VH-VL binders against Transcription termination factor MTEF1, chloroplastic (MTERF1). Designs and how they scored, part 20

Target 1, 262 residues: Transcription termination factor MTEF1, chloroplastic (MTERF1), of Arabidopsis thaliana (Mouse-ear cress) (q84x53)
Amino acid sequence: AGETSDTGILFREKLIYLQDLNVDPHKALRVNPSLRSAPISSVVSVETLLSSTGLSRPAVGRILDMFPDLLTSDPESEILPVLRFLSNEISISEQDIPKSISRCPRLLISSVDYQLRPALTFLKTLGFVGRDTITSRNTVLLVSNVERTLIPKIEYLEEGLGFTREEVAKMVVRSPALLTYSVDNNLVPKVEFFIEEMRGDVKELKRFPQYFSFSLERKIKPRHRLLKEHGILMPLSEMLKVSDGQFNHWLLELRLRSAERR
Short names: E, the ipSAE of ESMFold2; O, the ipSAE of OpenDDE; V2, 0.75 times the mean of E and O plus 0.25 times the DockQ between their complexes.

## First folded at step 5 (VH-VL)

Design X70 (framework fv_libivirumab)
Fold by ESMFold2-Fast, scan of step 5:
Structure X70 (fold): chain C 262 residues (1-262), chain A 123 residues (1-123), chain B 112 residues (1-112)
Amino acid sequence: as target 1 above (262 residues)
Amino acid sequence: QVQLVESGGGVVRPGRSLRLSCAASGFTFSSYGINWVRQAPGKGLEWVAIISYDGSNKYYRDSVKGRFTISRDDSKNTLYLQMNSLRTEDTAVYYCARTPYSWTGYKYAFDIWGLGTTVTVSS
Amino acid sequence: DIVMTQSPLSLSVTPGEPASISCRSSQSLLHSNGYNYLDWYLQKPGHSPQLLIYLGSNRASGVPDRFSGSGSGTEYTLKISRVEAEDVGVYYCMQALQTPFTFGQGTKLEIK
């Protein structure tokens, strides 16, 4: 009775269980071959633990479909430590744990000792404390490797912008998404465009680090070209924060005011 | 595999003390809240006390507050109930019961129960 | 304290027929996290209680499909679609929303 099985009724019941959770069984078995022989009680234990946090059954299914390795994880040694880290070391309230997980399911497959705690310690050093502490809204920062991912981004901003570590730290606290962007594919092209094409003052990037959250091709370049065509200068925040309709209205109003002054 | 085994019950006179033990095996004891539940002869179930996974939170039924103390020794995988100033109304079978996935404390169902140990308080 | 009231206190069922047990709480068991903190237990004669249903409607591991739980707030129902001889015993509902955790008085199920 303590047996695992990958044949007959037991395996078929496991497939039905996965389908009920809206987990693709074929993909799950391909990504996690151990699932074939794992007892259904182990899979149920994982679902039960995740559901106990307040996650809806469909949400649990989406997470398990995204990370099939979780289906054979030991709940007590592999999943529970993550939940307790969020509750005890980050102090996320019980009711916000489901939202934290839903926003960043990768937390559940991240090592507390080798990934989450080192990242938290590093982020605190940058100024993610007090009112700027890590919350359910920005736990995505905890799943990035400090030495291979976070530090190189900080160093690029120091060297690329000519800013001190303290100045860069203030920028990332103000715009945490900066730490999630690719240096080569996001930061470098946007800095080069700002300096070379827009002839911008680098100090403005320190005042408006949200610049890096806007699409270079879909928003930054098109709006700059429109402003350049009409000989208009605008602060980055006024240029980028508004909808296309608001930007067009603003552009028309600026042109009208320019005409009235002459 | 997963089990709880109670011991320490017996027959005592009113005003005396007993210490019940609940030995856990087959799971990570330190990760779970554990309850004591009792059942008087021929009567229903009555919750007595709970201790959280880290031992920081303890709650009791009003009738046993100040007389009973719940504690745990995670190094021995053992739960305790120290029962002082026993009354005839404390006569019951005492079960320990695990709260599953108690990472949040004590809010979930009792999924594993021991076999019970009998406490009889009589003159 | 939250008071739990079960009905009926006893019922006799012919094997293969359905059974239904009601549980009422003196206040809502619906938590802000969306869960109803009501559990169902079965105590077979001479045995320890065993978990059947947790958080209102979730079947515990090893519990047959014929058992189902439903309800929300203050009204809950345990249903057995086809009663079998092994289902004989006393059924208890319990609220785990707040301490002290409280049980209903029990419902004794017997076979005719």
Scores: ipSAE 0.000, ipTM 0.449, lowest interface PAE 12.7, mean pLDDT 86

Design X71 (from L11 with heavy chain P100K L102Y Y106D K107R T108S; framework fv_libivirumab)
Fold by ESMFold2-Fast, scan of step 5:
Structure X71 (fold): chain C 262 residues (1-262), chain A 124 residues (1-124), chain B 112 residues (1-112)
Amino acid sequence: as target 1 above (262 residues)
Amino acid sequence: QVQLVESGGGVVRPGRSLRLSCAASGFTFSSYGINWVRQAPGKGLEWVAIISYDGSNKYYRDSVKGRFTISRDDSKNTLYLQMNSLRTEDTAVYYCARHKYYWSGDRSYGMDVWGLGTTVTVSS
Amino acid sequence: DIVMTQSPLSLSVTPGEPASISCRSSQSLLHSNGYNYLDWYLQKPGHSPQLLIYLGSNRASGVPDRFSGSGSGTEYTLKISRVEAEDVGVYYCMQALQTPFTFGQGTKLEIK
């Protein structure tokens, strides 16, 4: 039994096309079964639209390999609206659209009306306006569901830390990655360690929200243990922003100065 | 049915003006860049001008720069070519043709829908 | 401007036999993004031009598989594996790498 209406010749041509783009055809067919019967001209239309933005052929292939559902998307109704949203509503210059797509290929499989525009509106209410507006560097924030993903994270920071919405909004604008972190797997363990082991004042997290970007096991815990062992107290930013070598050298210098005063 | 229909051609004397129109139907006009291409009697195809989907980018062949202006009115699904200071060498059939997914810049590909053409004759 | 040169200027083919048309550009049409910005068009007698091939080798929607495009850089070829009566007309290559976009002079295909 053939899987095409023309005895398999067009299907083989399609496989060659995918391989030329460095798209794994077996993975693509498994993820997107519709690809088996889709005409090659339809598949190529997606590639040519993406290439028209300035994306290189290898970059287009990588994106299509990551999201095989794009191979059978209707370019006019499913992809062009995303590109126009980026240029017209976010005001990303046409030269920077390829960077936006490369940094966040998921934009291309996201609905403008049901995902991207609602997310942009919500982010603007948090303070992503003016100097802090969404740019090609942080479009990843647009692909998170407002009600299911973004709002629960804001609520956790409000309730868990005792902050107002205005205070949380300022933290998020200063450290947008906060909106990408898991509450249960990232935020909660770091807050608990800060309060219970470090005996920290939560107001310091408001001043240095970048705290949540550091590894709990590889950086926060080891550095806290070293400071505690030597009876040294320091701000989170001084503790976490430096390399391991710089931190160890600094610790030795402080110990030396302390010994000299005695 | 996807279609482009040109109009506005005619016979004019050198130095006069004509405005060509190209009416689009059956597709989302505002999503496409559109070209003007001409063909003199018994001669080959000659590209004239292109306008991007949003009207922000326009490009012309050198011989018509300063004389021809390409524009679009997406509310009417219509493309225009304003031709001023016409010369006998501008005598041709003028076609409008959409670019498949021409979004921006000076590179393009795939003119997949063409009109039937409108004839412009510049003579004394 | 980029100059496009076609060869031959005319050819006569017996129905069912193959045909091949060459197109040469005065500079490379291969862009740094990996694509060749060359299209092929057919103009049948009394008709508007129609797209056959875009970006070197991609068949336009509705174009029969007997048409194929190949080549890269400055040398391109359009092949028809078995010519049919309806294929009569003038074939044009066109570069769209940079404005002004330029067409070849055309190749007239006739049936013997």
Scores: ipSAE 0.007, ipTM 0.532, lowest interface PAE 10.1, mean pLDDT 87

Design X72 (from L11 with heavy chain H99E P100K S104D G105S K107R; framework fv_libivirumab; at its last look DockQ between E and O 0.27; V2 from the best seeds 0.00; counts 0 for: pae E 19.6 > 2)
Fold by ESMFold2-Fast, scan of step 5:
Structure X72 (fold): chain C 262 residues (1-262), chain A 124 residues (1-124), chain B 112 residues (1-112)
Amino acid sequence: as target 1 above (262 residues)
Amino acid sequence: QVQLVESGGGVVRPGRSLRLSCAASGFTFSSYGINWVRQAPGKGLEWVAIISYDGSNKYYRDSVKGRFTISRDDSKNTLYLQMNSLRTEDTAVYYCAREKYLWDSYRTYGMDVWGLGTTVTVSS
Amino acid sequence: DIVMTQSPLSLSVTPGEPASISCRSSQSLLHSNGYNYLDWYLQKPGHSPQLLIYLGSNRASGVPDRFSGSGSGTEYTLKISRVEAEDVGVYYCMQALQTPFTFGQGTKLEIK
């Protein structure tokens, strides 16, 4: 039967290598069947390139376990262009490249020409330029499809809330996480509660777009109920930015003040 | 198919200039940094210079700094080494060598493709 | 500059026997990214140098399993488990941790 990668010593060496990296071999082979016949030198080349950026061996292993297609990627044509895009077009410093990748491993499986650069160009039209440019903290925006993911969220804010494109652009630049939130599971429920229960003016949402970063069930609803019970009105930022302990103390002080007023 | 071919060597007197070329084929030239490495007759290997994939970073051996200039023309898939104020100690076979996958140009590893070399002789 | 010192400077081996070459650096080649920036090259008579081992222990494409690299920090070893006639040449270690990159003086391998 000759030597085969599936049953021979070479295949066993690949399994040991993957296990040493804490990569699940069963998942990797299921997701990436090409791994069965790929030489171990291919896997080593990918691991070596990623580690050369400053990523620790466990961090590289986690990334390869998450995206097994990387195990047979060509470093020159598939991985290196992403690293150079981050360094040259985003201007992320050498020491921050590992942080950028760790925060968003999906960057490594994203096409520079068909995903990352088009997304960057689109984000620049929204105002992610100068002091608000994309950094290692918000590279997650670059892996979102413009037509299928980013534009629908902007359209919801425009049409659902009656805002202009310029007003929406200011909101997302001020709170970039808005572009990562689900319309149906995050934005819509929070808008409905704000309008229907809180009787809020939607203009306050464009002044404080960080509203959408707070838990509806654990923070927004409980704090609103307490304020409503005591007839207290306050700006969203003052309502939501403080810790639970500080909010409770502040509420107690307001109740005492209310008792002193006539 | 992946190849580097050096040219431009010759015999010159001390103080003169030569320009070496290194023509690349079979790979994406603009994705790699390239080294110049030399070897004097009967002697060991000596690193000379490196240029980054984008041409923005250049590093030299101290003895050639200020005399040699490394450059590249990606439209022609060609690397150059301009050698001015040549000295007898510059007599050597000059190789160009591609670095293995380096995302920056400060450190390198694994020069995996080498040319056949071009001979430079500096004598009276 | 980092100084690279090889030993021995020459060795003669009977075909099929093992060979070992040592390389020492004047300072550690271990980078904070966990890699040792030490490569091994072979120059066969009349040929250009060729890559054997990169980053201390990784075999280059097409290099036989007979070749292995080991070591860390300032001490490195290249081993050939069964020397063949085609392995004749001069072996060089090289550090590429910082410029100027530097080679060892070379080790000449000959067949008895």
Scores: ipSAE 0.217, ipTM 0.651, lowest interface PAE 5.4, mean pLDDT 88
Fold by OpenDDE, look of step 6:
Structure X72 (fold): chain C 262 residues (1-262), chain A 124 residues (1-124), chain B 112 residues (1-112)
Amino acid sequence: as target 1 above (262 residues)
Amino acid sequence: QVQLVESGGGVVRPGRSLRLSCAASGFTFSSYGINWVRQAPGKGLEWVAIISYDGSNKYYRDSVKGRFTISRDDSKNTLYLQMNSLRTEDTAVYYCAREKYLWDSYRTYGMDVWGLGTTVTVSS
Amino acid sequence: DIVMTQSPLSLSVTPGEPASISCRSSQSLLHSNGYNYLDWYLQKPGHSPQLLIYLGSNRASGVPDRFSGSGSGTEYTLKISRVEAEDVGVYYCMQALQTPFTFGQGTKLEIK
């Protein structure tokens, strides 16, 4: 009777702790059944390690709520290796570690040997080395499946657009986000618009891979159609990098510059 | 609704100064170039000045250069025209007008929105 | 400065009949991009000016299709296929090629 009562009390305390951490205990127990029998010390140990990286408690709570499996993970064998990988193999600074984790919490539930390191190896082949190495901003690429996610994008750029591996490598290093975009929902539609409606040269896409980061519907199409209406041609970079206001101003200035040439 | 409202007009003697304001509402003021256009009594339209969206570029008609200053305060969605050394020939209704909304694929350039105008009278 | 010249300066039209206003510029308003930077404005009695046509031949939003702009280079025409009572006012052409922007003298349209 005493043991059962103690177990109940301890369980309640654990739930309260999770709530205090802003982790949904119901979700956590549903997603991670092992949590039911896990001592509260296990949860605390995970929190402690994550907090030690510089993460705020709210951030820790958000991460643990997002990935309840972490609540029963072994800090030494499951979490620490990821942190060490980021520090030692990716050379992310101590200050940027919490930023990386916050930006891409999936890092913490990824295998170093089966996911992170293979991804890094692949990325290095594309030129993510030295000054172009993976940073806290691009860690999402480390949790991307090489075969299912990264390679198809490379193949599209090579086979679909006719770019060489070297050209593609340069593109993705310049614009790492390119590797995060859907081929079917982002790259293909934008390329089709560029070629068919804009009548652009694909070489320009090599020079300005950031093209793919802009909204087709909200930015690319409207600006192009406007420019077309005025018979104005400009590089993609000039068309897309400026703010809406700047773009409007640019059109005005272009109109006024003709006086100097006449 | 998109609107421009001029104010600050009045009667002044030659050589005096006056400051006109144009209050904008219903659109992103900071994204547009704005013009001043004036109309003397019983006369046609006369362009006076334009300021770029960020205020970095200003253009004036020759007759007001050195005397008039166009400016804007985006925090207040307000366009200004500081008029110094006023002359009798500056007497007019002054309109502010924005450049055409350029994100509309069918409407580019032109002054598509005008205020109701404010009257400036310069007389001895 | 580019000088804009309108003709006629006044026009009296019977409702339902067509009207035509000419605008001439002292230099070509044709930009290297292939477009003519000529606007048409209407100022109705007691109202502020309103945009009718931009870039020579494009109707502004809300402008009836009975209005049309044509021309290139130094010669431009605004046409109203069927004049209505609401079309009464002063019409101005304006070059928007370079500063200072300059207006024509205006054409007063009246109904007979």
Scores: ipSAE 0.000, ipTM 0.466, lowest interface PAE 13.3, mean pLDDT 90
Fold by ESMFold2, look of step 6:
Structure X72 (fold): chain C 262 residues (1-262), chain A 124 residues (1-124), chain B 112 residues (1-112)
Amino acid sequence: as target 1 above (262 residues)
Amino acid sequence: QVQLVESGGGVVRPGRSLRLSCAASGFTFSSYGINWVRQAPGKGLEWVAIISYDGSNKYYRDSVKGRFTISRDDSKNTLYLQMNSLRTEDTAVYYCAREKYLWDSYRTYGMDVWGLGTTVTVSS
Amino acid sequence: DIVMTQSPLSLSVTPGEPASISCRSSQSLLHSNGYNYLDWYLQKPGHSPQLLIYLGSNRASGVPDRFSGSGSGTEYTLKISRVEAEDVGVYYCMQALQTPFTFGQGTKLEIK
């Protein structure tokens, strides 16, 4: 009898514990090999900390299955600092902390000093302060790299479209989703189509940033093509805000009116 | 089946009124513009009026403007033509005809469904 | 009003032979959107009209491929590659560019 004679039993207990949490033990051990040697008490302490935030046990299990490296994290030095950052520096209420974590579990594996705080500082320079501050609903911006992700998007809006830093800041604060779109795969193709094919004025994009939320192939291009076929010029917001049925009936009305005027 | 059925024709004296009806079935009536087209005995086709899908736009040939009124009741899937101050020149078979609607291309052209017609005779 | 003129006004055709009907408008039916607003209709004896061709060249649903429409601007043609007995009736062109919409005077097609 002893600790060494019971290691097989203790390992099996750890696997059963993970299964009870709905964490796939095979996947977890493959992704995080250190889990094999970790005491079960260390694994339980991670669940205990996450549960103390108000997360349900199924939610904790989903997070740990998504990021098995958390199973061997030190709660005090690696997880608790993230939770304190959210509550103290972002000022997310105790009731909203579990929502923020559920929406963006990657927060829990992000460095406060090297990722979260630098991102927050940059976002504040754009105007994410006061009533426009980061909330539990948009903490995904905090896990975005400043130099590789946020700055290139801001620079494209400034230099590629000819907007001032102040104008861009107001746009992204009003529509934070703009900072989640790819420059190369979303912003550039849609701007190019708008300028080159639709012959639009880029100032419209400042007034109607929702343009970037619409499918280029399934909505923007087909509607532009149909307006061009009927010789109609229409503001971007009117072109995109209406249903397909209303758009088609609008075209009929305009054709009849233009023919009547001769 | 997609169909249109006219009714309300008859024999009337000049200066009197008639109301024609066109009952629609087998399609979403409220999505289509509808025309009235007439044909005098032994003569060709003559367009009379059109009403837009929502009833907001109505157009008439000059010879009936001010005397005829096109209207629609989408709750009954019915198109109407109110004909006042009838003249002998209005004697014709009256057809209702649906505007062709091409949702896949967002176009509305041509009259792809016609009724059987209803006869109006204006005689003293 | 846009005047539509058809030629010929009557046409007698041997079955199996081609037929051609022309339609001229007093002004262009080509809209700035690139479409020709010209339709063709057939009225068989004792029947209501039926759509054959819309927007100058597009065959309506159920219309045999021996019917074809062509032309642009002020000149349009309806062709029947091989006339059949059921093709008898009166053919009308109609402009749908502007109100009042106007028909040609009709072309009566008969079988010899």
Scores: ipSAE 0.000, ipTM 0.381, lowest interface PAE 19.6, mean pLDDT 85
ESMFold2 (binder alone), look of step 6: mean pLDDT 92; pTM 0.946

Design X73 (from L11 with heavy chain G105T T108G G110Y M111F V113Y; framework fv_libivirumab)
Fold by ESMFold2-Fast, scan of step 5:
Structure X73 (fold): chain C 262 residues (1-262), chain A 124 residues (1-124), chain B 112 residues (1-112)
Amino acid sequence: as target 1 above (262 residues)
Amino acid sequence: QVQLVESGGGVVRPGRSLRLSCAASGFTFSSYGINWVRQAPGKGLEWVAIISYDGSNKYYRDSVKGRFTISRDDSKNTLYLQMNSLRTEDTAVYYCARHPYLWSTYKGYYFDYWGLGTTVTVSS
Amino acid sequence: DIVMTQSPLSLSVTPGEPASISCRSSQSLLHSNGYNYLDWYLQKPGHSPQLLIYLGSNRASGVPDRFSGSGSGTEYTLKISRVEAEDVGVYYCMQALQTPFTFGQGTKLEIK
C-alpha cells in the first residue's frame, strides 16, 4: 500500500511534467509503455539536451509528442550522436540545428550508423555534393531507407521513363522532393497521366522534373483538360508554374484574342 | 531476395579452358556491375575481374590478363568468365560479387552480395 | 598496386569482450570526392564473404550495430563492441580506390 502510493505520486509528477510540455500523456504511454516506469530525470535530461540546441520549449514538446520513444532515450548514446552528425558531417551551423530538427524531427529517432550516414553516402553518389550538398533544408532525405525506399524510386524512374542512371540522378538533384514521393501513390499516376492522357514526350520530364511536385487532381488534370478543350499546346513549365488565377486569366486572354481575329 | 549462383567449375589439366557462369536473380541485373573474386585453398581473397553495369568497362588482375575474359548477357541475367590457358595457380573457389554503379558522381566499388562459389581445380 | 596489411593476423576473444582489427594501405584511400575507399568483409567458416562496412565507416544493411568502421587515409579500424559466437570467421579489408582491387591478408577471429 505505501509502495503503491509512492509510485503513484511519482507517476503523477511525470503526467504533470508532460502536460506542461503539451505532450499528450495517453498517447505517450500507449506508444511508449516504458514511460510508466522510467524516472522523471530521463524525460528532463532529454528535454535539457534538445533545449540546449536552441529549440523553444513548445518546439521540444511538439517533437516529444510526435515521438514519445524519445522520452526514455539515453541522451548521450541515442540523441547526441545525431546532433554531432548534423554539425560535424553535414556541417550545419549551430543556428540552423534547431531549424533542421523542427523540419524533420524523425532525424532524432534515426540511427547515425545504420540510417543517416548510409543515406548521406548514397545521396552523394546521386550528386548531392558541392553546391548541391545536403543542407538544413533537405535533411528529410537522410531518414529514408536506401535499399527499401530510395533505390526502388530511382529504379522506377529509370524503367518507367526509359532514362539512364545519370539522367535520373540529375533529375533528383534538381528536384530532391522526388525522393520523398510515393511510387504507387504519386509517381506512377502522374507518369501514366502524362504518357496516356497528355501524350507527353518523356524527355520533357528530364527538363522539368518539378512536374511531380504538382497535384494531379487539383492542378495537372484540370489544366490539361482546359488546354485540350481549346486545342492549346504548351510546355509543362508554362502550364504548371503559374497560379490558378494567372492560368485562367491567360487562357481567357488567349481565347479572346483568337475570337477577335475572326 | 538478391541471389547470385555460380556454375561451370570443375577439374581440368593445365592449358585447358573453362567457362564460369553467374546467374543473377532478385534485382535489375543491368543496373549493377559484377566482379569475380577467387580464393585458393586455405588462402585469402583475390580479386580477378570486373565488368561495369553497361559492359563498357572491363578490368583484370595482371596475372589473368590475356587469358581470362569477363562478359555479360543482360537478356539472360548472366555473367561469364571465360578462362583460357589455365595454370595450377588458378586453382580456387570463384565467387561472383555485385557492386552498385548506379550513379554518375560516385563509382561505388563495394561488394554487397556474393554468390556461393564454384570450385576450379587445375592439376596435372 | 596498393598493398593492404591487416593486424593482428589472428585474435582470440571471450564472448562479450570488444575486438579491434587494423588495416593499413600503402597509399591514401581518400579520394578527392571525400570518400575513403575501404571496405570490410566477414567470411564465416564454410560460407561466402559478406559485406560489413563500406566506404570506411558505413554499416551495410542488416549488419548489427555492434560493428563499426573508422579511419581515413592509410589507417583504418574495424571494431566489434561485444563479440558474439556468430562473429567467428576471417575478416578482410579491401581497397576499392583503384584496380586491381586488393584485400588484406585476413584476420581470423576465434572464441576463447
Scores: ipSAE 0.000, ipTM 0.362, lowest interface PAE 23.8, mean pLDDT 85

Design X74 (from L11 with heavy chain H99L L102E T108S G110A; framework fv_libivirumab)
Fold by ESMFold2-Fast, scan of step 5:
Structure X74 (fold): chain C 262 residues (1-262), chain A 124 residues (1-124), chain B 112 residues (1-112)
Amino acid sequence: as target 1 above (262 residues)
Amino acid sequence: QVQLVESGGGVVRPGRSLRLSCAASGFTFSSYGINWVRQAPGKGLEWVAIISYDGSNKYYRDSVKGRFTISRDDSKNTLYLQMNSLRTEDTAVYYCARLPYEWSGYKSYAMDVWGLGTTVTVSS
Amino acid sequence: DIVMTQSPLSLSVTPGEPASISCRSSQSLLHSNGYNYLDWYLQKPGHSPQLLIYLGSNRASGVPDRFSGSGSGTEYTLKISRVEAEDVGVYYCMQALQTPFTFGQGTKLEIK
């Protein structure tokens, strides 16, 4: 009476395939429910395209595990254009494509026409050209929306801190990670602490934009508290660039010097 | 609708030339590498040549090297095979066939879309 | 060049019965990236070839689940669980590991 379940067999085949890639099948099915009905040929097509870049099978598996929505993406219309954008418009060498993807897998779920190319164009206006051009090291900058994410950050630095566009551009070229930080959760709290508690001059932030790369709770506040406790004033770069060991040693030496009355 | 249509076949004498065309429609032609595959009457399939999506890489079977030239014109969505110094053993139906997912070089996996073929007969 | 050898060269089956075709390569088709670069094609009488299976075991779009591919390295198998009248034709394996791409000699499937 037709005791074989072709549907059950196909589903088991998908589970085995995902496990061979070291993709968590139940996580993938929870995150991407459409995977239940997707043909295995569709899933394999995605893996095949990604492996064509030189990514090892375990690396492909890690990416698909991180972004299970890729398992049902159309390779031709959604993934292939990204690979060609990296190769042809960014001019990343074939050898470096796997590194670029491994460093920023979100590139693969980003639209070339609506996200990556507009972001590249915007970044070029800020000075990411020539020696400072986007490379495999900086592709993470391409995955942020220009209008909703990048421009508000630039405007916050311009209008909120009183900097010109040229000054802001120089800051972000020197410290590209600045463009990856949240305005509300990172930039604003650090600026408020700098102005209100540290009594700093905002012009110092132009000279040391790396200020925003340091943890407010784990480095900025603790070090400021120690300096304030001992009545010490110093430039941001001297305060933050040194290791915890170097900072503590310096603080100890200062206290010993005071005690010895040199 | 994804389609490949070959043309340019015919009957020629040994030593003559023919130029085959393969017209593509329904997909972004410039994004795909394309193969030429032939089949002699009553015989099996035989791979002839490939051109990468950007035209920078071309590969041929040894028996046609120096005689056949594969090329493409992406502005016309058309692939070509220029066949010089034709031999009786070149008699075959010639198919063009698309490679899926080629993004660089000659790297490919399968031929997912095939044309209907065009017949080349080389007879003395 | 990589030589592809199919067996049997011809096969006659009763509708509803299974069929199996073997393909052997003169060298391993397993690439260092973990994939087996072996494809299967079907050419129905008077028609162009059509892709059935790619990279050893993956069914192409629109191919019924009664078709399956297996194998690794130098030995591959195409199986049809229940042969239907429309499955008549010549089946070819092809290696896509390196140029020149090479086909097996073909296996003709007929209905008894």
Scores: ipSAE 0.006, ipTM 0.499, lowest interface PAE 9.1, mean pLDDT 86

